VH-VL binders against Protein archease. Designs and how they scored, part 6

Target 1, 141 residues: Protein archease, of Thermoplasma acidophilum (q9hkc1)
Amino acid sequence: MDSDDNRTLSYEVVDHESDIGVIVYGKTYEELFSNAVYAMADLIVDVSRLKENRKMHEVITGKTPEDIMVNLLSRVLFYLDTYYILYYRITSKYSDGELDAYFYGSEIPEGIEYRNVIKAVTYSDLAVKPEEGYAKIIFDL
Short names: E, the ipSAE of ESMFold2; O, the ipSAE of OpenDDE; V2, 0.75 times the mean of E and O plus 0.25 times the DockQ between their complexes.

## First folded at step 2 (VH-VL; from n9 with heavy chain V106F; framework fv_necitumumab)

Design n12 (at its last look DockQ between E and O 0.04; V2 from the best seeds 0.00; counts 0 for: pae E 16.4 > 2, placed apart)
Fold by ESMFold2, look of step 2:
Structure n12 (fold): chain C 141 residues (1-141), chain A 125 residues (1-125), chain B 107 residues (1-107)
Amino acid sequence: as target 1 above (141 residues)
Amino acid sequence: QVQLQESGPGLVKPSQTLSLTCTVSGGSISSGDYYWSWIRQPPGKGLEWIGYIYYSGSTDYNPSLKSRVTMSVDTSKNQFSLKVNSVTAADTAVYYCARVGYKTTFTYRLYFDYWGQGTLVTVSS
Amino acid sequence: EIVMTQSPATLSLSPGERATLSCRASQSVSSYLAWYQQKPGQAPRLLIYDASNRATGIPARFSGSGSGTDFTLTISSLEPEDFAVYYCQQYNNWPLTFGGGTKAEIK
């Protein structure tokens, strides 16, 4: 809103005991992965306060779409923890066992307030179902 | 091919605002495919990146200049512009406009594949 | 801010000789490094991006190598038109920074 970023929010927060979860919507694997990255990032900080000044390319592998989702989101958390870079948008191509992705993000501005501290992506209730139009992910706080 | 051309006054007095315009031909700013940038080079010295702009008007500036610099875009004229406020002799330089060599989703890869010829701006009383 | 240091400051060679230009970063820049050529009175021209990829229209005698902090531009056999100033530039980290340049001149 305060930026030229044309992202739309396509997730809902769901109740889950002492953790937090999201449902993201999309009709393709690529859409579900993109919306999951955005949703997790927006749970960590107000993404509208970030500038897109970091990009990278990586291939994420996994035996199932759920494995790829965990590996993808865990990779975003790794960069945040290690380099203080939050990737919040991806473009990608999904094929069996592989997500070929470009990541777009920001160095975390000094003084930005975190909404949540996410420790890990879990397999709890994890689902990636483009034919049903959604994915569900539970995060460990 | 894409061509860039700088224009503006060659002489500016101290404390005034330096204003430059870059005209793009052989390509389109409004397509949103690329970011557009200003770089300057003081006489006999190296290069300093100033900032970049997207067709929407979104900008990012070098922190060393951010407080004094404004960039804008006029898509109807296929132009983008630079203003430097409160100039001093330290702002004397050749000013270049350039295109960022990757499409807009790659701000991290900010190298410059097409450059204008440059315009010398001298700040003098 | 990442400081880029180029050496030597001046390289005096004859046409046909090999030129080797060095660029060192104060911190790792991965492979996010470009090389530019600037002839007197002209704008810089992109030669190499991502450390080793030649830009469109750049002759094969230009090659780039390195990663991390140490980078090299090699001109395998100098042509008369190659005598110019060469700049490296990193784009791994904000803000973008250029090296101080290496002048290649005729011996």
Scores: ipSAE 0.000, ipTM 0.504, lowest interface PAE 16.4, mean pLDDT 86
Fold by OpenDDE, look of step 2:
Structure n12 (fold): chain C 141 residues (1-141), chain A 125 residues (1-125), chain B 107 residues (1-107)
Amino acid sequence: as target 1 above (141 residues)
Amino acid sequence: QVQLQESGPGLVKPSQTLSLTCTVSGGSISSGDYYWSWIRQPPGKGLEWIGYIYYSGSTDYNPSLKSRVTMSVDTSKNQFSLKVNSVTAADTAVYYCARVGYKTTFTYRLYFDYWGQGTLVTVSS
Amino acid sequence: EIVMTQSPATLSLSPGERATLSCRASQSVSSYLAWYQQKPGQAPRLLIYDASNRATGIPARFSGSGSGTDFTLTISSLEPEDFAVYYCQQYNNWPLTFGGGTKAEIK
């Protein structure tokens, strides 16, 4: 695995009707995307209880930064649902509607309690605003 | 009950782009419970998975076709589309759109439970 | 990619007989295996998912078994409408792949 910083990130949880959301903070698109991945993963399980042992590389594309965010987080959910691998850390470069990202994560060990069941990433109240220093994402439970 | 229907030109010239659209009825495409896929079948041959698209626009393609394939989704029309560039005779096939997967608590089962009737696309001069 | 091999290519039987179709994967696909039926001029129809679960509306005479690399579709007593091509499909690995199919034809 890469020797990248595996710091614990902070985020805010917001309630949205019957759904759940997060507000993450960052000054760049890359920071916002990275923090969003971590926040979503931590909503699913306590990420601090996971030991990173998987990595993959993928380019996420979208028409807008918001599309990129939805596609990025949807891909994370897809890998979790398909292969039972939760990616909770990324390093990435964002340019011209493309996010070149390396994903890091692990399987969820037996005995770890799931915090939330996330069905999908939504566009509801979705915002990706590095100029304002935050992103907001609502998840369908 | 959910239904899928393919539409588009049945004849495409070599080197041109094949374009098809799948219209979904009886259910919303804007669901996190399913993916939406294209599969093709050359005359008298087996089935080949082309790719999938999620309602959010997230995609993945068969590596054998990735360089030539693009999918899109229009949630307002409850449709998703397929484009195949630089077609040759080898791309002649019946093209199916299908719903993929059943979501359990934490797992997607990536089988195709609902199919369109299919549309024949012939590549010919 | 995972290669799915079906055998036999063609199966000739009479109505009322038992049909046994084989599907083998080049590597383990766990239980992530589906079976489809396709009649001429029609789209494939889902029969079995997760190796052994019968899809909604599928007659009890259809059953699936197996795990890992070896799978079997069994039709306990063939009906006239069961003569068709049958495909297996794995969804354990990307890309999704189908077998070459087994044609069940009337003897």
Scores: ipSAE 0.000, ipTM 0.592, lowest interface PAE 11.8, mean pLDDT 91
ESMFold2 (binder alone), look of step 2: mean pLDDT 92; pTM 0.939

## First folded at step 4 (VH-VL)

Design n13 (from n9 with heavy chain D60Y T105E, light chain N92D; framework fv_necitumumab; at its last look DockQ between E and O 0.06; V2 from the best seeds 0.00; counts 0 for: pae E 13.0 > 2, placed apart)
Fold by OpenDDE, look of step 4:
Structure n13 (fold): chain C 141 residues (1-141), chain A 125 residues (1-125), chain B 107 residues (1-107)
Amino acid sequence: as target 1 above (141 residues)
Amino acid sequence: QVQLQESGPGLVKPSQTLSLTCTVSGGSISSGDYYWSWIRQPPGKGLEWIGYIYYSGSTYYNPSLKSRVTMSVDTSKNQFSLKVNSVTAADTAVYYCARVGYKTEVTYRLYFDYWGQGTLVTVSS
Amino acid sequence: EIVMTQSPATLSLSPGERATLSCRASQSVSSYLAWYQQKPGQAPRLLIYDASNRATGIPARFSGSGSGTDFTLTISSLEPEDFAVYYCQQYDNWPLTFGGGTKAEIK
């Protein structure tokens, strides 16, 4: 993944009942997880308006790649809700039930408008398929 | 009550592809609550987990078999399938399809609560 | 992978006797441990999940205990239908792995 603040990442927004989802693309689990973090963050606020100034490390555990995805994105939401820091970029190494990840992000400056309020990451239609080059995640609004 | 049933040829020649299908009844495969797995058991031996497939198509294979295994799902038929390439005598086994619980609960229930009756696949020339 | 080791390989007992089966994990699996019963020509049947919870329809004579690396399946009083092979299985980490099994046979 690029580390430039002006990186443009393409994702697809999917409607799911009263909720919202994304389809992200990648050939590896790491790419999919990274792109999912970016996509979710960009759903919340225009990440291009942010300047990266926070870094943290965390090992995300889960029983499945899908569980890792949910836990990863849930952790991003946790930091946003608890510390008002939005992490929108990660570098990581995935191995079975563990994602060793560095998170990069920033506070949301005053005056930047929220695009969506995401309450939770769901397992609805959840797919993590590096072999097919995509992941799909549905968020609860 | 959920039921699973394996189907496919019972005899496969070496180097060919083993292909099996599991048909699920009494419940929809299109549920985020479960993974759908294949397990095999060589004659007189223990159980080996092969892999799982989620209704959305996400898969995870046992590393020991990953290079030769492919699973697919057909929600319209309420089925999921297993393919094992380049089979040898070592692939001779009873093959089971089974349901694995997976919910957003505090506990991870990745145990097999429903099994097919199993189908013997013999690899022989 | 997490290696599951069951002991003894064979357990010879008489009906009415208490059976104690052991399962050891190469590393901690917390309480993510299941037990299965398999009779000849049949698929395994879930007995215990989460180390100590009996599955639906499982008689009270079956009980599971343990956590971490050491687990035990106990059959308080063996019935004739209980003579079978028993497997433990961890679901703490991928790949899911089974023990080698313990055969409970009639003495």
Scores: ipSAE 0.006, ipTM 0.609, lowest interface PAE 10.6, mean pLDDT 91
Fold by ESMFold2, look of step 4:
Structure n13 (fold): chain C 141 residues (1-141), chain A 125 residues (1-125), chain B 107 residues (1-107)
Amino acid sequence: as target 1 above (141 residues)
Amino acid sequence: QVQLQESGPGLVKPSQTLSLTCTVSGGSISSGDYYWSWIRQPPGKGLEWIGYIYYSGSTYYNPSLKSRVTMSVDTSKNQFSLKVNSVTAADTAVYYCARVGYKTEVTYRLYFDYWGQGTLVTVSS
Amino acid sequence: EIVMTQSPATLSLSPGERATLSCRASQSVSSYLAWYQQKPGQAPRLLIYDASNRATGIPARFSGSGSGTDFTLTISSLEPEDFAVYYCQQYDNWPLTFGGGTKAEIK
């Protein structure tokens, strides 16, 4: 009667000078955005130690998919910096200029160890290419 | 206190476009703190969420109505508006505008905390 | 989309009695549920948010409970002004959806 999801790790870490980057995989914009949010969150803390206890809805806009990616990930960082809530999973619908997303995350537990402190999402080498099956994002530490 | 007031024609002919405006006072649409919504209620029936809009113009529509509705915002007049195209008798309802809670809050606040008084729109030839 | 089912459709009670109104979601909505009161000829009024929190200015006789798929609005002792229609609304997932309502009427 129960049906469980099989979880797949969907990102690779890449070196980029003094910063860190990821390549995420997916065949749709929605998959790439979702996997990018997860990857960035997992670079910040061990997401497996979090209990999903926060949800929000926002629309992220931008002129290009790359602009939307930066704006999306920057919004996640804003909530972490301001409210100590890390959103690490989204469900969404992409249309031209708009990502309509529900965000799922966790208030950061007291005393959790941070893997990295990410200061910003950059445009360096930024690519969002669902027809090639990947996105690449570089973070400023 | 924030207050919302619907305005528009009370009678619309079939196949025409229903057009309503909500004027907000005691608060600012341009602050970006809230979504703004339309909800309707056919006489003697329940409530149907139509959609909500952000001050930037970003819109979210109930899929059941998406093909026929548009919303817009005029932040300079502190107003947001609804158009329903190609109306039929099924579109006869009391139309409410309402505020959706803080978008930037860390908790879920997608409920309607302030409502206008409502305006009855009748679709009749 | 998430269907909200309210029962009973009509609740016939006298002032001073306890009212219990049910709302069931077609899938879990966690605690993201609101209750509204609508008196004849008026707009709905928010009573309860997040399943159990009273909105500002709502009397203590109103309380909400439940999580997941099953929710209850309780009015501990009905007053004459409480005879109205009550709606639940979920905000766990888009689109936002309302229940069909429960009419509380005087017996």
Scores: ipSAE 0.006, ipTM 0.546, lowest interface PAE 13.0, mean pLDDT 87
ESMFold2 (binder alone), look of step 4: mean pLDDT 91; pTM 0.939

Design p2a (from r10 with heavy chain N58Y I102Y F103S, light chain S92D; framework fv_relatlimab; at its last look DockQ between E and O 0.61; V2 from the best seeds 0.00; counts 0 for: pae E 9.3 > 2)
Fold by OpenDDE, look of step 4:
Structure p2a (fold): chain C 141 residues (1-141), chain A 122 residues (1-122), chain B 107 residues (1-107)
Amino acid sequence: as target 1 above (141 residues)
Amino acid sequence: QVQLQQWGAGLLKPSETLSLTCAVYGGSFSGYYWNWIRQPPGKGLEWIGEISHSGSTYSNPSLKSRVTLSLDTSKNQFSLKLRSVTAADTAVYYCAREDLTYSGVYTPFDYWGQGTLVTVSS
Amino acid sequence: EIVLTQSPATLSLSPGERATLSCRASQSISSYLAWYQQKPGQAPRLLIYDASNRATGIPARFSGSGSGTDFTLTISSLEPEDFAVYYCQQRDNWPLTFGQGTNLEIK
């Protein structure tokens, strides 16, 4: 994906018992991964209130696209929890069970309200299906 | 020791395309953003754009329509093309590395090319 | 874009003296400011990043401070090799921008 893409991404919120989920749309793995990162971040805080001033690079690996999704989103949570940086945009290339991803984000400014506190990414009803044009992810609150 | 070495034509006529290449030695090409910055004679610095190892680019809006950044990972090189040059594009052009670590530690432009003077004159 | 304004435009000092350079941002940039030194005919050299972190190999006489909109580069005791142009640069938002520079010249 192009790092110049600053479009507002659309996603659907799904209630799942005591947890929360999202459905994101895309025709490629990269689109789905990117949209998922955005959606999760936006569940946490209003990402429109953030400035893009942090960048990092990581290769996310997994046996399946679903594994990669979980690992990718878990990494975003890891950076939030550990470094207090929320990454909400990625550009990436997916091949051979590896997602070469560049992450963009920022610290959460003082005064910004948290919408949700996400504890973990789950495998519950997890689906990554570019052929069908969507991905579904459930988060543990 | 990381070293950036750049080259390209230094004299252009108006409307021509500036083309510069930067080669990276002594370090990984991945994990960094590779940038171009220019400096008109006797003036300050202007950020042109960046390109990642994966090929993702972002350019200064002031130049975006004329700028193309590219990678040659096989050679550990990245390049800048600036179309439709005018006298205003006369500057020393630098390539620079922006350091991105896994831990989120960020270092801005820590390594620079030697610079290339590009003069646009009729 | 975020505009960085440096002051003074020119600073004339002698070796051994303390130099204080200012960089003001048009809006808050947190601590995402870097300082560079540039000598004639050379590329800029990173001195400080994230407002107060000294880059590798930079002498201890160089220090940075500030947050929000006001930042300062201090050279505690000037060495002859320190006379150069200094630039600040922000990474808080796109596009990346530089200050117009402060020329530190020998008195």
Scores: ipSAE 0.024, ipTM 0.649, lowest interface PAE 5.2, mean pLDDT 91
Fold by ESMFold2, look of step 4:
Structure p2a (fold): chain C 141 residues (1-141), chain A 122 residues (1-122), chain B 107 residues (1-107)
Amino acid sequence: as target 1 above (141 residues)
Amino acid sequence: QVQLQQWGAGLLKPSETLSLTCAVYGGSFSGYYWNWIRQPPGKGLEWIGEISHSGSTYSNPSLKSRVTLSLDTSKNQFSLKLRSVTAADTAVYYCAREDLTYSGVYTPFDYWGQGTLVTVSS
Amino acid sequence: EIVLTQSPATLSLSPGERATLSCRASQSISSYLAWYQQKPGQAPRLLIYDASNRATGIPARFSGSGSGTDFTLTISSLEPEDFAVYYCQQRDNWPLTFGQGTNLEIK
């Protein structure tokens, strides 16, 4: 199970003035959050060049799924800025107001080429809509 | 003090399903990965798989088709099922805690169960 | 899968001697290596994590070193309770793997 000859596209990049955004696809909140974490990480570095040897667990709270998305992605940026660890994959359970998430990532290798430097996750055009099959997130560079 | 205590049937016939349970005492169940590791008699250690308290799992690809990991958070317990056993599955099976409560800091398996010998015979 | 090869397979020493145990990885694992001690009939006990950090309660005579592919566990002066089997373990890449063990036995 999990093998697929024609893999689903994980995300699409959208232009937004001098910033960058993504559209991610998924039928559940958990899928959208997971794909958003991966998309943001892949915008920062080539994730295929990273190992998966760091783990952590946190509960992300918020009044709406959009609040949780911002808080989740901002937490990933916090660990990158503070510890030089990029978490790029999560497994999680979404319950009203909470995302109980396990994070997987890697220390950033010295000398790796950054694709982008993401300053912040924004609320601009932010949408988390599993019933419509997508989420949209805009990042400040 | 954190303690892991495990139990389950120790004698199986080929094709049966191995079923083991591990209970956690004296500590939090959340914030950790709960692991199973086995050791055939006189041989080294083999990682079987892990489960988080949210139910997310990851298993050794050599065993993945036969492994089911589960948990009961209300009882602080987690379980291993290994289907279609053969003599090659004879081993001491251990449950172990992987501590993820440190943000960004690696820690390996810090607490282990006492081990359960499972013998697959006749 | 990352293969960890430990040497020697058996090391026979007396109390008071210095023990040096080797673990070699089939590819670089940076410093993502742990060492465990296991006595007969017991579960493994964590000694060292991240190649060189002693776990809580581990005596200072145990030390780890190395990075990349070559790692060493050193016991500076053996005590009677140190005679056991020692395993290295990596978590740099999936699946998690252990070395085959070094049996440290009393001469």
Scores: ipSAE 0.006, ipTM 0.637, lowest interface PAE 9.3, mean pLDDT 87
ESMFold2 (binder alone), look of step 4: mean pLDDT 90; pTM 0.933

Design p2b (from r10 with heavy chain S56Y N58Y I102W F103S V105E, light chain S92D; framework fv_relatlimab; at its last look DockQ between E and O 0.20; V2 from the best seeds 0.00; counts 0 for: pae E 9.2 > 2, placed apart)
Fold by OpenDDE, look of step 4:
Parts: C-alpha cells; sequence; structure tokens
Structure p2b (fold): chain C 141 residues (1-141), chain A 122 residues (1-122), chain B 107 residues (1-107)
C-alpha cells in the first residue's frame, strides 16, 4: 500500500439531470479511486466532521477501471446502508483488475445531517482516466 | 511493552518553530494513529492532531495552519512542527497512540510519551 | 467542537469513600467517551474507553457508564493513589476534545 494519503483532496460537483456527479482528479488509478471515495462520502455527509473509528480490508475486482470504480463506490454504499458506517478514505494498490484496498471511516454520528442520499453508483458518463488526470462519476439520487 | 519516548527543544522564542519527535518502542508502528496533545501549565488538555501509520493527517482546526505532522517509518518515529509560536503555545506536549483494530474496536490514547515542556519566552 | 463539561470541578473525599465524576457532552457522542487519570508530573493514563470498557491493567474499582450526553466515572472505594485529576475525552467528532477536568483531592 502507498503511504501517499496526506494530500489535499478536492472535487467538483456536477449536475446531471436529476442526479449528481463528481469530477475528481488524480494521476494514478489509486489516487482517482481514493479521491472518488472521499468525494462520494463528502456528498453524503460532511466527512470533515468524522473521526475514523472503523476500518476494513477488501479486494475490489472488475474487468475495467470503470468497473472497479463502480464496485468500489457501491461497496462503500453497501456499508453505509447496511451498517451505517461511512468509509471515506482508502489506501489501495491497483493491479490486474483488482484493487487491494484498506478502508477507513466512521459510524455516522447521531444527529449528523445528510447532504445527499445516494441510491446507486451509475455507469452514466463514467470515466476513469489517470492519463488525463481525472475521473467522473454520476450517482443516482 | 509499548513505550513512547519524545524529545525536542524546550525553550523557544516567539515566532520560532516548535519541533518535537516521538519514538515508538516495543510495538508495531503500523496500524495505529499517532497523536499530539498539549497541556498548558495548570490547565487542561488540548488535542493537536493525529497522523496515521500511512501518513494521513488531521489537525485541530485551531492549530491547523501552523501544524505539520510527519512520519519516519524507518525509525518508528513521528514528529510535530508548530510554526510561529507565541507564549500561548507554552505547554507540556505529549505524544500518544490510538488503536483501531480491524474488528472495529477503538482504543483511544492508551500509551503516552513522557511529555516535553516547551516554553515560549522572549 | 463538542464541549465536554465535567463536574464537580473539585471533589474532596477520603480513602475508602465512593467517588462519582460526571462528564456532559454538548451533543450526543454515542458511547465514544474515554476517561483518563493524571497525576502531577505525569502523562494522563487511560482508565475507561467507549464509556464503560476498562483499559488494560485498570483496577476493578474504576467503572464507567453512560451514553449520549451524560457519562459517569465511578470509583467504588478510593485508594490513596486515586487522588488525581480526571479528564473525559470524546472521539465522536473532530476535533477530539477533553473535559476541563475534575480534581479529586484528599479530604
Amino acid sequence: as target 1 above (141 residues)
Amino acid sequence: QVQLQQWGAGLLKPSETLSLTCAVYGGSFSGYYWNWIRQPPGKGLEWIGEISHSGYTYSNPSLKSRVTLSLDTSKNQFSLKLRSVTAADTAVYYCAREDLTWSGEYTPFDYWGQGTLVTVSS
Amino acid sequence: EIVLTQSPATLSLSPGERATLSCRASQSISSYLAWYQQKPGQAPRLLIYDASNRATGIPARFSGSGSGTDFTLTISSLEPEDFAVYYCQQRDNWPLTFGQGTNLEIK
């Protein structure tokens, strides 16, 4: 795993019909995946208020980087919906259609306001392009 | 037995940069959150910031602009830099460990350094 | 930030007596509260974490209870070595914060 996690993360919010999307920036797949997880989580709640108190390790698989992105973010949503744990930071290694990822996050504190309710990660206009320095993800609200 | 040992200059002038280092002995450096906490003389405790084993950092907003946390994994050390110090930064500074297991169990500051008094005086 | 208010500021008791210390949070912090003991010239020592879990090596006379906003540290029968300052600390939300402390002194 890479120890380059102390970056300033930024993302752009994109309106897409009745849905919402983000554009994240990065030069590597790992960076894009990491920033996407952060961006999605931050769309859901103000992650700057969350103290990490949960972590897990999983391998996310997919045929394409786009598949990996969808599966990764869907997995984050799964834990949120199922266990009310929001993972908003990851460290990972991408190789051969597998993302070996360590997830860090927090249970949602009582009384915290949800910014958005994301139902699903979509393939609409999905792009994962480290060579161009960005990824775009549209979420179903 | 895990031990934290810290060191750094204890006397500074205003506008100088505080620099402290904490070394971890007798335990794994990875898998934990490493924190700095300070205590002004005769007062309570103030959390400064944390750095994870992977380099992720978060600092108290009250100090964020002046704080830099860093790791030296090769030495099992982590460090605090606090820029532009004033008399208000006079305190005993502690390093401390937080434990978050893969099962989700979280133990807050279970091991502490011995503390370092830093006095800021003109 | 979450403000933790401890009470009383000072508690004067004798060895063998029961001590009850309170910590109130400005908002709900679930059970993410810890208690520390600090003696003069020493670093704080973790006593209780997650409101009621006793840390390793902590005597059974120390117990913690509470959830949400109200928490209590109880020392069932005070020993001479228990007279110190006690702090509560939350980890539910950034930034981590401590209570102002309760000074448990010998009567």
Scores: ipSAE 0.511, ipTM 0.854, lowest interface PAE 1.3, mean pLDDT 94
Fold by ESMFold2, look of step 4:
Structure p2b (fold): chain C 141 residues (1-141), chain A 122 residues (1-122), chain B 107 residues (1-107)
Amino acid sequence: as target 1 above (141 residues)
Amino acid sequence: QVQLQQWGAGLLKPSETLSLTCAVYGGSFSGYYWNWIRQPPGKGLEWIGEISHSGYTYSNPSLKSRVTLSLDTSKNQFSLKLRSVTAADTAVYYCAREDLTWSGEYTPFDYWGQGTLVTVSS
Amino acid sequence: EIVLTQSPATLSLSPGERATLSCRASQSISSYLAWYQQKPGQAPRLLIYDASNRATGIPARFSGSGSGTDFTLTISSLEPEDFAVYYCQQRDNWPLTFGQGTNLEIK
């Protein structure tokens, strides 16, 4: 986005009991989904230490933007848990009911230190509200 | 099965714009990255750039200021424009498919076009 | 930009002999290396991807190994059709780059 004020376009960590969550900012669905993927990945490892050498394309579907957010982030967790690939950046186009997304990421290096081990994306307090400029997601640790 | 066929003008003068098109037959256009690679006569290969079926592009920084990649999804075609050519741009130009699956398995350039020799006079 | 340096520049052998071609990266690229074969007037042909996986239809005499910075392509028993130029290519980071090539020629 804007390199002069990058802090306002990142994410805010919110504590939720023994779980963790994020608030991400953006004025479009595409921005909110992109920033949520980055935020979740950065909660898992220090993304600045990863290369960008893996990519793929998938269409994520869902009846609501919140369903798409859960399905999107759950898909990222699936690749991490099954193939040890962390996709931490997307480019996408949102249409009602689907997100046509290109994913960019990295194989997790052996021996990297995890910040958190995220078990699942939850519907707890889940909100995707571009008209209010934010999305909120809570993760199960 | 999958076949890439490419075409475009092969003789240019300095400062003109190189324009090549590649058509994809016998396979899906979506879900892949479509690439251009060039090879000066008697020399090695240089990656030019890629475009996704959704229009996202990434180009070699050495050429980025002169490269435009585009696609026509309705015709399963993608194109390269390289402006302000010089004799150094004389090369065989190839289009190629790059498959990077949902599982993160990667087959780099598995299908190639036939190549187009572009000569820039000087 | 990651530089790939291939050696030797030219390798002269006879059919039936074993060929070993090397590719060295300027920094670690893990296993993100591919090998291609190219004959005059033809497009490159993918042989090996991710250092050691044979592409579809590639004969078992072709094998790849290595990780980090040092990689090899081995052809266990050369056939006449194997005399060509071979290129390595990395996908660890953009821009994608190729080695300068090894010319495998017949004695």
Scores: ipSAE 0.007, ipTM 0.626, lowest interface PAE 9.2, mean pLDDT 87
ESMFold2 (binder alone), look of step 4: mean pLDDT 91; pTM 0.934

